# Designs tried in a protein design chat: VH-VL binders against q0atu2. Part 69

Target 1, 119 residues: q0atu2
Amino acid sequence: MLDKKARIRTSREYRNVFEKGKRLSGRFLIIYYVENALDNNRFGFITNKKIGMAVIRNRIKRQLRAIVREYQGQVKNKHDIVLVARAGIGKSSFEGMEKDYIAIMKKAGLFARNANKID

## First folded at step 21 (VH-VL)

Design mm27
Fold by ESMFold2, look of step 21:
Structure mm27 (fold): chain C 119 residues (1-119), chain A 122 residues (1-122), chain B 111 residues (1-111)
Amino acid sequence: as target 1 above (119 residues)
Amino acid sequence: QVQLVQSGAEVKKPGASVKVSCKASGYTFTGYDINWVRQATGQGLEWMGWMNPDSGDTGYAQKFQGRVTMTRNTSISTAYMELSSLRSEDTAVYYCARDSGYDSGTFYFDYWGQGTTVTVSS
Amino acid sequence: QSVLTQPPSVSAAPGQKVTISCSGSSSNIGADYVSWYQQLPGTAPKLLIYDNNKRPSGIPDRFSGSKSGTSATLGITGLQTGDEADYYCGTWDNSLSAGYVFGGGTKLTVL
């Protein structure tokens, strides 16, 4: 469960990220991100009908939220970040989505120094 | 079976540009990012940046920002690195390398090209 | 200018053990996994160790890696003349200009 203040809620908020933000693609995800004027991060999630039926899309969205929640302590503050699931994400495992997220977040420069260590 | 084969040696004058190619085979080219690393004679390895062949997305080391452009042609599985405004200190061997990021969530270079010598003459 | 510090050279006799250190910071070694690369004379670098301590297929178990805090160590036992090479550590650095960084390299001489 993401904190309510850490969610992108409105169409205007989403549009701002898409229009003003940078984008970076992985195998299964695309991230759009832009600095915000807050003291915290906000996350949004988009799944397209090409991914599959609603039950599949809802499961993927839940998995992506879980991944973001697990790593949120490592993310540099003051960013609005939208995760867009790519069509091929349905073939990925949870671990595959997680590795993809980690890779693109690192390449985007969005992980903070001295975040929780991995190993 | 995975191979990265680079273009041949180049001799350039100061102020010119050079474009090095890196042809990939033995794997799905768009599935892995290509990085560029250079090494001046008798010196260490210097990372220059990464390029995603699927999207064309790039990330450049700050030292090279504004002088380097990394591109690709997916129809022939080839990555390119172009360095402009060449100076004598750009004389080096330039390597392409495949990164592991999407397989592991950690970055290491599991396959390397043979290197391309670029000499910037006085 | 490398952000990761390695000794410029190390040496030992055939059959002996050597270690090569790699010192970094909380933004690189302290935050991410370390890899090691071997560069034999006149050749491209080759992946030797990844994820701190794992060996790719074909790398013998006399090569080992470890990490503690902001430092990493490559260990080589049973030294052979063919191990004479330059060795580089590398990792992701998540500071302001996020990117990959290498150590300055260590020349191993087998006497």
Scores: ipSAE 0.819, ipTM 0.917, lowest interface PAE 0.8, mean pLDDT 91
Fold by ESMFold2, fold request of step 22:
Structure mm27 (fold): chain C 119 residues (1-119), chain A 122 residues (1-122), chain B 111 residues (1-111)
Amino acid sequence: as target 1 above (119 residues)
Amino acid sequence: QVQLVQSGAEVKKPGASVKVSCKASGYTFTGYDINWVRQATGQGLEWMGWMNPDSGDTGYAQKFQGRVTMTRNTSISTAYMELSSLRSEDTAVYYCARDSGYDSGTFYFDYWGQGTTVTVSS
Amino acid sequence: QSVLTQPPSVSAAPGQKVTISCSGSSSNIGADYVSWYQQLPGTAPKLLIYDNNKRPSGIPDRFSGSKSGTSATLGITGLQTGDEADYYCGTWDNSLSAGYVFGGGTKLTVL
C-alpha cells in the first residue's frame, strides 16, 4: 500500500525517468532513477508481456510493491524510481527479488541507511 | 569450483596505462559482480570499484574516478581493469574478487584472484 | 587514514585467545553487515567471517565475529602459529560515494 503521492502515475512522469535518469541492472530487476523536485520519492513498476500472462505479471507487480513498501523508509528522498522486471524474474522467489532490490539500491547509492535484513 | 585467474605481472613507466585481466570459471560469470581491490607493498587493502558483467554497469571509488575503467568480455568469462596515467604510488598487487550482493543482499568477497603485481618505475 | 579503524598489531602465545577490533561509523558498520578477511603472507585475502558472525565452510569455530553499534570484533581462540596473518574488516558504506570500505588491517603475531 504505497501512498498515492509515492506513485509515478503518468506517461510523462515515466518518460522523464527513462530519458533523464540513470540505470542500474540486477539479476531480476533494472532500476531507473532521477532526482525530482518534490519532498518525497515516487515509484513506478513495469512488467512487459514477455514476462508472462497477466496473472503472472500482476503477481510480480504486487510482490515488487511489497518489497518497495518494506524499504521505502531507507531510501534517500527526492527521487523518482522505476523498477523494470527482467525476463526470468518469474523464476525468482520473493526473497530473491528482495535481495536483488537491496543490492542494486545500495550500488546506486539510493539507501540513506541500512535496509532491513533478510536473514 | 569457482576460480578467478589473473594475468601476469606488469612493469610500467609513469604516465602509461595497465590492463589486468581476471578469467572466471566454475560459476555463471554474468550472475555476479566483479570488484577490484589493490594493495601496495606492506599496506592495507584498497577497494577500487565494482563491475556487473551482464550489463557492463560500474561503480568506482572516488579516488580512481577518471583514471580507472572496468570492462568485460562475456564470451570468454573475463573481467578487465585498466588504470591510466600511472604514478609510482600505483605500484601494488591488484586483485579481482567476486561479490555476494545478489545472493545475500549484503556485500562480501567470497572468491579472490591470485593477484597481479604492477610495478611503476622510471 | 582508513575509514574503518583497527589496531595495527596484536600478539599472543599459542593456545591463547585474541580479539581484533574494528571501529566505524553510522554510514558503514552501523548501517550494514561486517565481514572479516584473513591474508596469510604472500597470498590473496580469504573470507573468514561474513554477515557479522557467520563462518564459510572450512573455517573452524575458534574464529568468531560480533558487532555492536558502530564497532565489530573478531575473536580467535586456541591460537596456532599458522594463524599469523593480516586481518581486515570490511563493510558497505552508504555515504555520499557509496562503496566498499576496509579497515587498515591488523597483523597477528603468534609467539
Scores: ipSAE 0.832, ipTM 0.921, lowest interface PAE 0.8, mean pLDDT 92
Fold by OpenDDE, look of step 21:
Structure mm27 (fold): chain C 119 residues (1-119), chain A 122 residues (1-122), chain B 111 residues (1-111)
Amino acid sequence: as target 1 above (119 residues)
Amino acid sequence: QVQLVQSGAEVKKPGASVKVSCKASGYTFTGYDINWVRQATGQGLEWMGWMNPDSGDTGYAQKFQGRVTMTRNTSISTAYMELSSLRSEDTAVYYCARDSGYDSGTFYFDYWGQGTTVTVSS
Amino acid sequence: QSVLTQPPSVSAAPGQKVTISCSGSSSNIGADYVSWYQQLPGTAPKLLIYDNNKRPSGIPDRFSGSKSGTSATLGITGLQTGDEADYYCGTWDNSLSAGYVFGGGTKLTVL
């Protein structure tokens, strides 16, 4: 599971990202990202009712956390990043979600210069 | 079949702007990013930026930031690239190209427009 | 000036094999998949290889791609006169300004 210090947890933290951050849309994800004043990255996850039932939303959130955790060490430091699941994500495979995450993070320029190979 | 058809050649004065169009067909326009690449005569390919036809999001090469604008009209499956403050060095063939970014998480251009020659001269 | 380095030219006789190298860094070839493009004289580029070694439909298997570390290689066997063209490698770069980057291009001459 993602470390607590790597999580966006408060409404104020989320609002800060949405108000000050940049937005990019992928096929299954929308990311909001902004620099923070910390030494680490923090991630937030939003899965609203358009995704589906609570069981589905929770599954998607778990999958997104797994993806973020997998690539966490390769993301530029000092960023708050919120992942918003799009409506179609419920029908996507885990691999599809992962590829969408990678693509959108690349476009955002959030992977470190010395990041390892990102498939 | 997938096709990208670009607008015709342009001749512009320094300081002017040029807007090149790229009409897509044979696939879901909003499903793939459109990239723009230019090539000066006798020179190599130079990536300019990407545009997401679904969201309208864009990302530009640093060299062109502030001078390039990539847009789209989804109703006619057409992408546009506008370059302002033209200079002689902008004389080149400009290509639109379809990106696989949505599908694979990798970036490559599988279909290209025929190119649009833009000449900047006094 | 190009982020990715290619030899400016290569040449070989018909039927022979040629290789075109593409050298980058840990922020581009070392970090992402490489694509190759063929550009015949007076035409738009054409995708030859994607994801390091995959061929699009219609590309013959005499075209191959490989990647190791921060370098990539395009291989062409059974060289034909119609292969005379410019070849470009490309990949995504995660440098300060993230974006796609091309090699400088290699002119292939069929002797």
Scores: ipSAE 0.906, ipTM 0.955, lowest interface PAE 0.5, mean pLDDT 95
Fold by OpenDDE, fold request of step 22:
Structure mm27 (fold): chain C 119 residues (1-119), chain A 122 residues (1-122), chain B 111 residues (1-111)
Amino acid sequence: as target 1 above (119 residues)
Amino acid sequence: QVQLVQSGAEVKKPGASVKVSCKASGYTFTGYDINWVRQATGQGLEWMGWMNPDSGDTGYAQKFQGRVTMTRNTSISTAYMELSSLRSEDTAVYYCARDSGYDSGTFYFDYWGQGTTVTVSS
Amino acid sequence: QSVLTQPPSVSAAPGQKVTISCSGSSSNIGADYVSWYQQLPGTAPKLLIYDNNKRPSGIPDRFSGSKSGTSATLGITGLQTGDEADYYCGTWDNSLSAGYVFGGGTKLTVL
């Protein structure tokens, strides 16, 4: 699980990201990202009912957290990033989801300049 | 089979705009980004930017920001690249190319259009 | 000029082996996978190698790719006259302006 300080937790924090952040869409994910005034990144996760049943939504959320945790050390600091799962993600493999995350994060320019090699 | 077919050659005056089209077929258009790459005569390849046909999201190379606009019409599986304030240095062959990034997590261009020659001359 | 550096030209006789180098930095080749493109005279580029060393269908195994550190290499064995072309390396760059970058290209001449 992500460190407490690395999590977006309040409605106000989410609203700030949605209102002031940039939006990019991948195949299975949408990310909202904005610079924060901290020295660390914070991540939020949204899986709404269009994804499927609660069991599916929870599974997707766990998978997304795992992906984010895997690559968090390579992400530029001082960002609030919200991941919104798209409807098709329920039919995606973990690998597909990971690839989508990597692609969208690259496009967002959120990986550190000297980040380690990524798939 | 995957195919990208671009519009015909263009001749423009300096200061004008050019809009090149790229019609995709043989795959799900909205499933892959379209990138634009140009090549001046006798020069190398220069990446211009990407466009997500599904969302319309774009990312442009810094060199072209403010001057390039990448769009799409999903109903006809066609991507567009418009370059404004044309200069003689913009004379080049412009290519659209499909990006397999969403499938692989890595960005590379597996299919290319045939290219569109854009000539900017007074 | 180009973010990735390639030799401007290489040459060899038919049947020989040639290598084309591509030098980058920790923000591009060092951080992501490299692709290679072949551009025959008067034609659009064609994907030759992706993910450092993988060949698309239709590309013969005499074409190979490798990557080490911040450099990549394209290898061509059993050189044929039809291999005479320009070759470009490319990869994603995670610099301040994230985007795809190409090498300057290498002209391969078959002697």
Scores: ipSAE 0.911, ipTM 0.954, lowest interface PAE 0.5, mean pLDDT 95
Fold by OpenDDE, fold request of step 22:
Structure mm27 (fold): chain C 119 residues (1-119), chain A 122 residues (1-122), chain B 111 residues (1-111)
Amino acid sequence: as target 1 above (119 residues)
Amino acid sequence: QVQLVQSGAEVKKPGASVKVSCKASGYTFTGYDINWVRQATGQGLEWMGWMNPDSGDTGYAQKFQGRVTMTRNTSISTAYMELSSLRSEDTAVYYCARDSGYDSGTFYFDYWGQGTTVTVSS
Amino acid sequence: QSVLTQPPSVSAAPGQKVTISCSGSSSNIGADYVSWYQQLPGTAPKLLIYDNNKRPSGIPDRFSGSKSGTSATLGITGLQTGDEADYYCGTWDNSLSAGYVFGGGTKLTVL
């Protein structure tokens, strides 16, 4: 579980990311990202009903949080990042989801310059 | 088999624009990014940018920002690279290449087009 | 001026071993996987090695790749005349302007 300070929690915070942030699409994920005025990154997660039943959505959300937590130390600071699960994510393995996250974050230029090797 | 087939050679004058096409086959077109790489005569490979055929998202090398536009027509599995305000220095062979990033999380180009020669001369 | 540095040329006789180095930084080779491409004269580049040391189908095992720190190396054993080509390393760069970067290329001549 991500630290409270590392989470986007309010509708206003989400709205800010969607309105001011950049958008990139991966195979299974869409990310919205924008710089914040904090010293830390914050992450938000959206799993809409198109993803599937609540059980599936919750599972995917847990998986995404796990992935984000795994790589959070390598992400450039001072960003609000919202992950939106795409409809096809339910067909993906955890590994596939992770690879998609890595790819999209790289394209967004959100990994630190001197980040450790990313598998 | 995966195949990328590019359009034919182009001859342009300085200041003009060129649009090169890259038709993909043998795989799901929208499932992989298309990258463009050019190579001037006797020079090395130069990465220009990537395009996501599914979303249309793009990322361009800083050098080409403002001059390059990468697009696609999903109905015919074709990617396009348009370079404007051509200069003599843009004379090169332009390649499209498929990116394996979505499958691996690592970026490498596993399939390449045959290349398109673009000559810019007065 | 390439982001990744390669020797401009290497040469060896048939049957010998050659190595091609690729030097980068912590933002590229130090942070991501390296790929190698072979470009035969007058042809498009071909993927030779990916993920530092993996060979695509059809690439013989006399081609090998390795990575250490901010450098990568391509090894070719049992050199054949058909190996005469240009070789390029490449990887993703996580600098301010994230993108793919190539080495300057190495011309391999088989004597």
Scores: ipSAE 0.905, ipTM 0.952, lowest interface PAE 0.5, mean pLDDT 95

Design mm27
Fold by ESMFold2, fold request of step 22:
Structure mm27 (fold): chain C 119 residues (1-119), chain A 122 residues (1-122), chain B 111 residues (1-111)
Amino acid sequence: as target 1 above (119 residues)
Amino acid sequence: QVQLVQSGAEVKKPGASVKVSCKASGYTFTGYDINWVRQATGQGLEWMGWMNPDSGDTGYAQKFQGRVTMTRNTSISTAYMELSSLRSEDTAVYYCARDSGYDSGTFYFDYWGQGTTVTVSS
Amino acid sequence: QSVLTQPPSVSAAPGQKVTISCSGSSSNIGADYVSWYQQLPGTAPKLLIYDNNKRPSGIPDRFSGSKSGTSATLGITGLQTGDEADYYCGTWDNSLSAGYVFGGGTKLTVL
């Protein structure tokens, strides 16, 4: 589980990211991100009803949280980052979502250390 | 059969702009980012930036920030790179290339266009 | 360019082996996978090696890649005159203005 300190919690915090932040889109994910005034990162996760039923949306959120947990130590500090699942994310594997996340985080310049999978 | 086919050679005067096209075929155009790379005569490869054809998102190398615009027309599977305020130093072959990022999480250019020669002379 | 350092040229006789080095830093080769590109005279670059040591389909196994620390190496065995080309390493750099970087290129001459 992400630490409580590392969560975007309020509607105001989410609105700030969407209104003031930059956005980058991958195949399955969109990230919105903005510098914050804290000493740490915060993450938010959104799955729209267009993705599917609640059980599907909750499974996708769990998968995205797991991906973020795996790589969170590599993310540059002082950012609020919201991951928005795109409608097509249900067609991706967990590995596909992970690679998409790595690609867009690199292109956004948000990794302090690049995440690579070593086979 | 993945192909990237670029527009023909251009001759430009200093201060003008050039727009190079790159038509993709043999794959889902919106599924992969297009990068632009240039090469001056007798010189090495120089990365210019990436463009996501689905979203229109871009990331430009610092050297070209403010002078380069990368766009696309998804209905004809075509990417574009426009470089403005041309100088003689911009004389080069310009390549489009497909990047691997969304397939692998690592970046390499698996398919390249044939190149477009842009000559900037007074 | 100049971010990744390659020798400007190398040469060897047909049938022999060469290596081409590529030196970088902790923000590029030390942090990410390396690729190699072959550019035959008058042609576009072509992907030769990806993910440090993997060959795309159609690249013969006499081309090999390796990485150690902040350096990468392209190996070519059984040299043929058709291997005369420029060779470039490339990787993602996450330092200033995160983006892709190439080596300066190495001209291979087969004599």
Scores: ipSAE 0.817, ipTM 0.915, lowest interface PAE 0.8, mean pLDDT 91

